# VH-VL binders against q9vpl3: the designs that were tried, part 214

Target 1, 224 residues: q9vpl3
Amino acid sequence: RGKINIQRPKAPHYERARVVAVTQPKYPELPKAKSCFKTRAERTQQQQENPYNEIIAREVRNWLDHSRLVAFFHLSSITADDIFRVRVQLHKQNLHLKSYGSKIIEQAVKNTRYEAIVPLFHSNHCIVFSPDPEKTAALLRIVRRVPQMVLLGGIVEETMLSRNQLVAYAQMPGLHAVQAQLVQTLSQAPGHLIQQLQAHQNSFVQVLDVHAKNQMNEETPKST
Key: E = the ipSAE of ESMFold2; O = the ipSAE of OpenDDE; V2 = 0.75 times the mean of E and O plus 0.25 times the DockQ between their complexes.

## First folded at step 8 (VH-VL)

Design ba81 (framework fv_cemiplimab)
Fold by ESMFold2-Fast, scan of step 8:
Structure ba81 (fold): chain C 224 residues (1-224), chain A 122 residues (1-122), chain B 107 residues (1-107)
Amino acid sequence: as target 1 above (224 residues)
Amino acid sequence: EVQLLESGGVLVQPGGSLRLSCAASGFTFSNYAMTWVRQAPGKGLEWVSGISWSGGSTYFADSVKGRFTISRDNSKNTLYLQMNSLKGEDTAVYYCARDVFDSDYGLYMDVWGQGTLVTVSS
Amino acid sequence: DIQMTQSPSSLSASVGDSITITCRASQSISTYLNWYQQKPGKAPNLLIYGASSLQSGVPSRFSGSGSGTDFTLTIRTLQPEDFATYYCQQSYDYPRTFGPGTVVDFR
């Protein structure tokens, strides 16, 4: 706590600043000194791009490239010990619990088919990734005992699913063809009725349902 | 037994086209991203192309970008590399490999095929 | 693109020797570096991933270390089956790149 030097330190007065300046090397070559010759657009881009965020955004893109199951959760206050125990249980089932900032997720999914998920992450959240969509049932069984984790929805086999659709998917037998057919059927369901019945919770559910419906329409060409 | 088996390597003339296949067995193919790596005779390894589990994301080395296309058919457990506008420099043994991602350790290739030889010559 | 270099390009060693191979990246890649072994006429085999994690089934005489731009692969008590070419590979960014390889030969 200080008090050894000065109890109420003030900003350095002129003489101190001058001494520091004199003792520094002459004409230090400033890092990024050439930035003064950059265009306004280049400077704006540099201010918006954070190298740290890009590195973590690459990790998010890798998760999406290697996961057939992605589940989104709202995360209420939870102790470090409790979340660690949940991670261990999930990891035993090849389910990987991750937390990323909303800016990083936006950067990772920008200009991709998953851009519509960004609004889900404006509040405290976490994501579970798995290469195995058959683990959806195990995921829901584990999180049922964790009231701090509230399922918002997910992506299964590239299809956006609402909470209710993901729960329905989890209850199907482990036959890949049957599960894929269920995902397609659920994604084509009119989201309007579901959203009206769940109006208070439904901002994120509506985004997922609309996006899933649009994805289904693009992947199943009309035979007219 | 986890296995990858490449096929399709033949002698082809410069400017020609060729499609390579990689058949996967012993694991759930659709759970993994896949990659192609080549090796010219007497040279080192060169990464060529990668594809996500779904085929929704694809990546290419600069030397093949615009000429090669990677694709997969998860219902047939098969990975493909379509090679167009072939050059003498494309002569190599082409390996397919299974990509594993771990957030702590990154990307790595844990299972490799035997390779298939592509020769581009008149 | 991230350029990878290896040193030495080749080395001659005897059974029982301990050898070290170095790999350098043109920019920081954290720990996202893998080591592969390739025997003549065979496909490559994964030895180490994430700079220091030993792949299942790989003998404990192999070890890796390093972070940032400088990495090493060490083989303690070289065995006859270890005479091969060793490649480092960065997985930090696309395109992924391999080092030129280090040939470990018997003499």
Scores: ipSAE 0.515, ipTM 0.805, lowest interface PAE 2.8, mean pLDDT 81

Design ba82 (framework fv_cemiplimab)
Fold by ESMFold2-Fast, scan of step 8:
Structure ba82 (fold): chain C 224 residues (1-224), chain A 122 residues (1-122), chain B 107 residues (1-107)
Amino acid sequence: as target 1 above (224 residues)
Amino acid sequence: EVQLLESGGVLVQPGGSLRLSCAASGFTFSNYAMTWVRQAPGKGLEWVSGISWSGGSTYFADSVKGRFTISRDNSKNTLYLQMNSLKGEDTAVYYCARDVFDSDYGLYMDVWGQGTLVTVSS
Amino acid sequence: DIQMTQSPSSLSASVGDSITITCRASQSISTYLNWYQQKPGKAPNLLIYGASSLQSGVPSRFSGSGSGTDFTLTIRTLQPEDFATYYCQQYYDYPRTFGPGTVVDFR
């Protein structure tokens, strides 16, 4: 049977072990930890082993319990070296990049207020978590340089937001900044931006709200 | 300075109710999950309950399920533990603690209050 | 529920000694284990999280190791301030559970 975080026996190569111990980074990524970019074989194994799926689902619930910012991305093929660099940059801003199988996410959010996010994970994906919602701007700046990661939406302060709504949130660091943002957008950006963001906000919220209600009422759908 | 201050511990009769409070200062309370841990006189530590940053998820030890409720008021930086149907076995010092979940899958209590004594006796 | 056991239940050692405390889980918990120190009449203090990560401000003489079901806390060159009760705690599953504690006395 498969094993979770089982420690391998010590290698007899003294120099390699010594180098690893000395060169451990301040923000190390665990060699055996789950990463954003799991191999196909790793994903298949996790899906087939229900007991391991439940354990990983607990990790997802812990992230949701300790994060005020959650961002969802579609993920294209990316090298281990490239994702490691992205993870390091994100970690410096208290942003934590994670990858979980779709079934694990579904299991983690089943019968919770976050159940509506399940449709976002039909294809390859990864998630960024942070306890600090003010880091949304830093997140978007870093991810803009990673074309393999495409923002789908997120959850900020328990509110589900579309890509455009997350961009708007990143530009509005508080109520007093709203007026300044509007003035600056009108003077420098295309005039339709604010109207477009608000239109998308209403559309996205309505779609998620309807979908969540349909899922909650699957057995007893609302009928006339 | 990060600090947690507990209050509410008193003598109560079996079957009674009591609410404990934990006031947080020196950090952004709403960014952290919180927990309650108790210790009976001369005994070891026992985890009692936990609550997510928003209050949307709560967890309880089997010994207190159905009798205790945990809640928080992020606007007042305060954590609560409502204890109902108290038993002699609930006699303990109750600690509140800040729960930290980090990128290396660590989930630990890094800051603890001083504790408040609850005595359940007739 | 995951049950935690510690050995020894108590020990006596001299200043300058090295001691090891063992913690065992009733099932595999990966590295999801913390160590806390509690001095008489005081609140517990975090020493080690994730089986082997030293908490900021904790002296380097403390170290942790292990995975799965067997874990150890080692204190090198014991100091007088190390008189305390030490607890292991798992966070692999809810409810979270503590070991019964190990009392360290100097003699």
Scores: ipSAE 0.336, ipTM 0.685, lowest interface PAE 3.4, mean pLDDT 79

Design ba83 (framework fv_cemiplimab)
Fold by ESMFold2-Fast, scan of step 8:
Structure ba83 (fold): chain C 224 residues (1-224), chain A 122 residues (1-122), chain B 107 residues (1-107)
Amino acid sequence: as target 1 above (224 residues)
Amino acid sequence: EVQLLESGGVLVQPGGSLRLSCAASGFTFSNYAMTWVRQAPGKGLEWVSGISWSGGSTYFADSVKGRFTISRDNSKNTLYLQMNSLKGEDTAVYYCARDVFDSDYGLYMDVWGQGTLVTVSS
Amino acid sequence: DIQMTQSPSSLSASVGDSITITCRASQSISTYLNWYQQKPGKAPNLLIYGASSLQSGVPSRFSGSGSGTDFTLTIRTLQPEDFATYYCQQHYDYPRTFGPGTVVDFR
């Protein structure tokens, strides 16, 4: 069939049939009479332990293993049309925007060098992957026009970078930029990098809070 | 033109060691995972080993685990397979292949070398 | 390890025939299956990836279908250059495994 109504979010075209197939829930197996009385919570638990979660986690591991550029974003409320336009612009630069649940990310990165990223995904998030680290500048140009996406940090050439380090990397000239940037960031401890990334998230939250308070304070026209 | 060229295949005594090389040209070698696949004379294909774009992750078939090591030198655009404790069953044509990862479709080998014959015999 | 089987092991066909090759996995592999073609004395080449996606440059007479454990490669209107050995290969889990191959010979 050609088109399906946009009543519920559909898996991005970039993830196509595979993500649709593996994310479609199968009813819990209930082979005998007593299992017909399982509670909704018990059925939900069986659903959550579904092997399809491992398939998606494997997808995330493969993206991390085969991408030289991974950028992490906080994602605020955005319309389906807006995110689709962003995906199209990114795709033209071989940049792939993906969104995964926190549990799936945790499952994907457990017992790997990427475990340190898990705290970044407690809130709404998205990840951009690319095999080409030189596309970092193109990524930042595109995302600059999307206020709903806030850069938290990333991984370049398997090295974890803070927001400021990733921005600096994008400004480096030419072929030698990768080696220079990696050497500068190589001594950063994973915990220290996570603290920097979390501090950036907290700063963003503070900016939003201040903005909200300022808007409220401007709404006090009283006449006495 | 994307090209992979294997070399190093020779006759080796059982228990011996050998290193195979795969020279890549025509593409950005460091952007791709690479793999080794072998084929015994008159038999089917058998996946041997794989390596991520950086060399940070390596994978092996059970039949070669502990005996073979895969590595790469991205500055030289070259993939290596170090084979130790060779057995008669390791006699095969060894192919180097480029792995493409796609989020929707997984990992697939889109370009293959011509192969190099390794014979393990007394 | 995930075991792959193919049927038939060999088949004879004439130019213009439509043929079907089946591949089965010992456990569910979703759509993480590729098909390769190998001509005598040559290296394999990729035909289909992700069970159903046609590789660039491969003729449209080749098509793949299936998910889970059962997969099919179909060649419509067989051409002389299609007489070769065909292999399925799973990449759902390591170690990656190939099927034993199906030999397509002329009649």
Scores: ipSAE 0.005, ipTM 0.482, lowest interface PAE 11.7, mean pLDDT 77

Design ba84 (framework fv_cemiplimab; at its last look DockQ between E and O 0.30; V2 from the best seeds 0.00; counts 0 for: pae O 4.3 > 2)
Fold by OpenDDE, second read of step 9:
Structure ba84 (fold): chain C 224 residues (1-224), chain A 122 residues (1-122), chain B 107 residues (1-107)
Amino acid sequence: as target 1 above (224 residues)
Amino acid sequence: EVQLLESGGVLVQPGGSLRLSCAASGFTFSNYAMTWVRQAPGKGLEWVSGISWSGGSTYFADSVKGRFTISRDNSKNTLYLQMNSLKGEDTAVYYCARDVFDSDYGLYMDVWGQGTLVTVSS
Amino acid sequence: DIQMTQSPSSLSASVGDSITITCRASQSISTYLNWYQQKPGKAPNLLIYGASSLQSGVPSRFSGSGSGTDFTLTIRTLQPEDFATYYCQQGWDYPRTFGPGTVVDFR
């Protein structure tokens, strides 16, 4: 009983081959599935502004219009539960944690002074908004307990700050306190300056007096 | 106490100009966006203009666009509305209000002044 | 622009009554709707924000509900001080728009 060569089946007899050829279901050529891969150009043209993106972009703009403190964070492997916990803590301090897509941020800040922040949003990120810049210290305190949130930088009173600058800002006394200190320092400065100027003058006069006295002593002939 | 006080409302002729002021007290003025709303006699409320906390963003109703400007001086805790090319239709009580925003609640005005009357008449 | 409508334009009620005012937006505004109360010769006061959140100091007899395009303000057990004009306002986008108002007067 000849081993049926499964690898090279003998060509069927001519008649059988004809029958098989006729009975083979002619499957309609599947319409060449237009490759779902719209060319980059087609994707760029069809970027019909997703009305949803516009809505979210509007929200971002509203946050920016109402926030004196904006902090940017990278999120590294944070759970939804952890985010929720942090959100609640922040909310108690009138700090609002939000997450937006990079495209939305780009749309929101397009043609604005905040356009420079777009590169910060290439990865998983979140933003914290607050109307009160004095809450910066509170923000940092809360986030310190969340290692998954990495501070990237922020905007305080329309000024972009690096991470280090933001930390420094949080440690500074309030603007009024700083202003008061400045005024105090400035108010003391003239007094010190006058004292220093007077000290130099006095020393100069003393030196001149000593010189004059020495000259007078040299001119007094030793009456032998 | 949180308070807003409008001033500057007077009688003005059509085509004239007027500047309204709103003095804020009892809160950190610079932390809040502000808005102007007006109400014609016997009519409803009409939003006029809004300004961000820094003044970097301004918004206007179509009815006043190009004629009115909104500004603020945070050092003086004062909001301004410059009204040019005034029309009879601009006759109204003008209110300043404090704006608040939250993503869960949207935009709302939680504090209002008592208003100042602007009358535009020949 | 988002158009706001209110119904009814006016209603008469008695002290102790429960009344409902409706507000409709021309497009969906999610829950971003606010209610204001205005008494004659006075500035408006915020009652409800975000469709259902009660402003601090506002009595609990006031309640708001709704989402999308249809919203309602309900006043339970109407008090004498509640006779006023009520305005809805969309907090969704600029320009901000108000409803035409509903006058609540004494029967």
Scores: ipSAE 0.670, ipTM 0.850, lowest interface PAE 0.9, mean pLDDT 86
Fold by ESMFold2-Fast, scan of step 8:
Structure ba84 (fold): chain C 224 residues (1-224), chain A 122 residues (1-122), chain B 107 residues (1-107)
Amino acid sequence: as target 1 above (224 residues)
Amino acid sequence: EVQLLESGGVLVQPGGSLRLSCAASGFTFSNYAMTWVRQAPGKGLEWVSGISWSGGSTYFADSVKGRFTISRDNSKNTLYLQMNSLKGEDTAVYYCARDVFDSDYGLYMDVWGQGTLVTVSS
Amino acid sequence: DIQMTQSPSSLSASVGDSITITCRASQSISTYLNWYQQKPGKAPNLLIYGASSLQSGVPSRFSGSGSGTDFTLTIRTLQPEDFATYYCQQGWDYPRTFGPGTVVDFR
C-alpha cells in the first residue's frame, strides 16, 4: 500500500486469487450518495431496513453542530473530476462540500430548528459546511465559476437566508459584529401579526433591561 | 496563541454544587464546539459533556446526566460546566477541550486546557 | 456505549526502542479513532486523529493505523520525551469514550 496508484483497467490476477482463497469477505450493500437516486418507495424501505441512513444522519448532525455556515446548492450534471476539483478548492478554504439523500437530511434535522430546510432537498442538491462564516465570500467566488452549482440559500449563525440575503452577507466587510447585524436584519421578513407583536415586546423588554443595567452601573461603581 | 484556561475547581462537600469556567483566547471561540473531559486521581480520561458551537445541542455521559449542565457564552468566549448533587466519584481534574468534526476523520479534540481540580470530600 | 480497550496496560521501554500500542472498539467505528498523549502532571495533547492523520507539530516517529475495530499506535525510535500515558478515543458517536490508557515508562 502507498500513494503509488496508477489506475489501470487491468488488475493483477494473482491478487484476486489470494483474496478469494484466504478471506473472501462479503460486503453489505449500502445506499450511495445523493447522485444515485432511488424511487420514493425504495428510499422508504431503505430507511426502515438499512441502518446506514442513521449513521449518515448522525454525520449531518455533527456538521450542523460544528458549522456556522451552511450553504445549499442545486447540483446539475457534473463529472466526477470536475466536482473533485471544486471540492479541493473549497477544502483549502475550510469549506466542505457534501451530498446527502433527502431522507437522511430529514432524519438528521427532525425535531430541530433546521427542520424547515427539508423542502430544499427534494431535487438533486449538495451542501457546503464551514465553521467560519467569514468564508462565505470565498465560497461564492469559487462556485461562481461552477455553473452546475446553483445557490439556493443557506444558514448563517442559525439564521436562514435566501440566495440574495446570503450574497448580500458575503459582500459586507469582514467585521464580525457588522456581519452578525446584517444577518439579523436580512432575515427579518414581515411575519404574521403575532410574531411582529412578540418582536416589539421583546425589543421593549431589552430596552428596559439595558436601561436598568445602565442605571445600576451609574449608581454603583464597579470594584477592581 | 490558542489557549484554554479552566477555573473554579475547589473542595466541595458531597451534595454540593460548583460551576467551572473555561476561558478561550487566540481563536474564534464561536466557530467551535467544546467539550469537558475529567480525570480522577491516578485514573484514565472520561468524557463528561459536549456542546455545539451555538449551544443549541448538548450531550452528557450517563454518569453525570441530570446533575451536570453545560453552557457557553460566545460573547465572553467562555464555556461553563454547572455541577450539582456532587458525589465523591466526581473528584477529578476537569479539562475543557476544543472539539472538531470532519467527516473524513470524525470527532476529535485538538486543543486542551490545563485542567482544574475538583475535590468532593467531607 | 462504545467500549474501548487498550493493550498493554503498561510497558517498559528504552530510548531507541520501537513500541506498538493496540486499541479495540466494541463495534465498528470506521477510521474515527484518535490518539492522545499525556505527560505526568500535564494535560493530554492530540497526536493522531482519524486513525492515521498526524496532528501538526507531532514528530513523524508517531504513526497510527487501523479501521473498523482494531487500531494501533506505533512510536519508532522512542525518545525521552515519549515516556507518557497514551489514550485512544472513539470519535464515532456520543457518548465519546476513551481507552483505559497505556503507560509507557523507562526500563
Scores: ipSAE 0.732, ipTM 0.906, lowest interface PAE 1.2, mean pLDDT 81
Fold by ESMFold2, look of step 9:
Structure ba84 (fold): chain C 224 residues (1-224), chain A 122 residues (1-122), chain B 107 residues (1-107)
Amino acid sequence: as target 1 above (224 residues)
Amino acid sequence: EVQLLESGGVLVQPGGSLRLSCAASGFTFSNYAMTWVRQAPGKGLEWVSGISWSGGSTYFADSVKGRFTISRDNSKNTLYLQMNSLKGEDTAVYYCARDVFDSDYGLYMDVWGQGTLVTVSS
Amino acid sequence: DIQMTQSPSSLSASVGDSITITCRASQSISTYLNWYQQKPGKAPNLLIYGASSLQSGVPSRFSGSGSGTDFTLTIRTLQPEDFATYYCQQGWDYPRTFGPGTVVDFR
């Protein structure tokens, strides 16, 4: 059933006016797709059970073709209501909150300069896309109130930026040329961002390894 | 005032080459992917080619693949279409269009230029 | 390639009529269907994106509906400026294909 845009109908006959007021929906111009932000378990299950991974990878490629700003976050446990509220707030700023499985990201960025980002999607995460890199400041102001979203870094104008570089970029308001110059200067150290991402990945793996060892120790009866 | 202005459409001999330009103004050109669409006289619209905001990804209709090249210069706010090995069936008005994607709505072209006529005849 | 068809190919109508144009895709495109209007000698203009979302500045007498493979553009209370050619276009996959168009003429 599609949406009916009924604005300023002609003055209907008395009965039609009553019917229009009661039966016709009035709705804002919001995105039409039901876009439920999926849990990590649902994402993993979808990847394993959905034969349409290429369709979703195409969606990621479309985002990359249309987004000068891509920001990566680690996502801690958050209620569905809270993440939806954040998504709506971001959407008002032309910032699009999404999440995709690592296999899908791998398919989308295969044989591109962005292959190094794939390990970020093995953990619980979210991504923000925007066509407008000047919205970086708005993004950071909004997520500052959301401690469950921890900024890891991003891509601005095809340049990978660390967390600190992205924050520095956002604090340079003013002429577009100044922001472009900053991004160009930061691009001269792409290996630093890769090293930071790899270091964060290694730290995460180490934490998981410690947890696995602790779980094995908990299952073993203690003895002297 | 958002505008796209195509130029470069002329009469060309079969087998010839031509470069079309599309000048953008009134918006941040580098924020947007771009598209070329053509319309042969008396015919419908045909998508020709698309390019990502950076120029890193390009797409072509099968009818022009290998003959046409799409590029952009974000410093000059200009989109280009290089057309080689032109044939009579390439005769059309060529439009540039601003391309938009949102996973809620798909891909769509929200702003169009006025078009430039390319005629291929001996 | 996703083939798009439109019905009718042409249509004659009077000012004040309500008309409906249909568009069919050869495979499911979800709601990724756009409608464009083109007047003679003019560039196309976007009317509706995502099947049912009205572009800014488009009068509310235009509406769109549908999902999957079947889509509809409705123009209620046809105005003189609405006599034009209407194209549907899928935004699902490359190549970005258009329907053949529907000409709406004054009767």
Scores: ipSAE 0.755, ipTM 0.908, lowest interface PAE 1.0, mean pLDDT 81
ESMFold2 (binder alone), look of step 9: mean pLDDT 94; pTM 0.952
OpenDDE, look of step 9: ipSAE 0.021; ipTM 0.588

Design ba85 (framework fv_cemiplimab)
Fold by ESMFold2-Fast, scan of step 8:
Structure ba85 (fold): chain C 224 residues (1-224), chain A 122 residues (1-122), chain B 107 residues (1-107)
Amino acid sequence: as target 1 above (224 residues)
Amino acid sequence: EVQLLESGGVLVQPGGSLRLSCAASGFTFSNYAMTWVRQAPGKGLEWVSGISWSGGSTYFADSVKGRFTISRDNSKNTLYLQMNSLKGEDTAVYYCARDVFDSDYGLYMDVWGQGTLVTVSS
Amino acid sequence: DIQMTQSPSSLSASVGDSITITCRASQSISTYLNWYQQKPGKAPNLLIYGASSLQSGVPSRFSGSGSGTDFTLTIRTLQPEDFATYYCQQGFDYPRTFGPGTVVDFR
């Protein structure tokens, strides 16, 4: 019998609800003098707050273990309908858009070779995973039409690439050997990649702050 | 079509070593995590070991930790299981399987090889 | 490790019967439970993944349900080729673990 499901159950919506429920700030009243308290109740409360974090962290680790392409994006405010349309377009190309809280990502990559990516997730973010690195060009084509998603960089075949390096990779013909050689060549100065990705993120935030300040000055006018 | 073919199963003495191979065809091997599952004669299935697409992460059952190693050669589309310090209880049919991960469905094994019999006996 | 148990360990049935096999996990595994069928002398094959999703090529008489710790596999209108051993397997955490299996035999 063939598969007759035209519309699969909505995993993306459920995953987002799980992350929001876990990461949103609604913590029960905790003892303020934590250093003076190591009660069983306090430990039990930590465990209750972490069950879903463990499940989602395991999911993130599995995505990393099963993906040859991982792309990191800063995500500005976007409507649920718009992000859903983007997810559908990406899914058709075997590209999986996911959003996870920073603490969950940190837990997932702790004590792994991917631990270095944690600094990228201190602001609003999303990640695209794919087992097929040849889909990098399709990814960038789709995302060019979504100004709310700003490429920070990624990991291709275990090699961390900056935004510019990932764009260069996407422009190569579909020759695996040539693409792998490009990745090796672009990654030959490995010490600065994460620092560059972090600097890009900080620069973008600074531009937004300047824009917000200028908008506030316009709204509180005092013409000269 | 998508296929996995195990080889290397033979009779070996206790304390001996053996390397199993699993040849993959019909799909992009380097895009998938792989696993080994064994089955002792007349017994159930036991998961043995798993490896990520790149070989960067490996996992083992407690019964084989320190004795077995899993590796892969993506240029040759081949998965390996190196078995050292073999015991009688390691006698089993060894299957290789393709691991699939999906955030909605978890980890599952969608394609299995035919298995190769390893007998550990004096 | 997550321990898996199956009930019954074996059952006898006739062609045309409907049967149910139960699988229990020692801790919650969400819906990350798979069912495999193994015929005598052959490799296992995937029937159901993610508790309820039917693998391509598997007859619609097979269905799965459950979440958390309790799961069921149902075979409606049993056919001769369905006499086999069935295993559940948790896909939630490492090490991966299988149930002990349920043997479905002719009555």
Scores: ipSAE 0.406, ipTM 0.739, lowest interface PAE 3.2, mean pLDDT 81

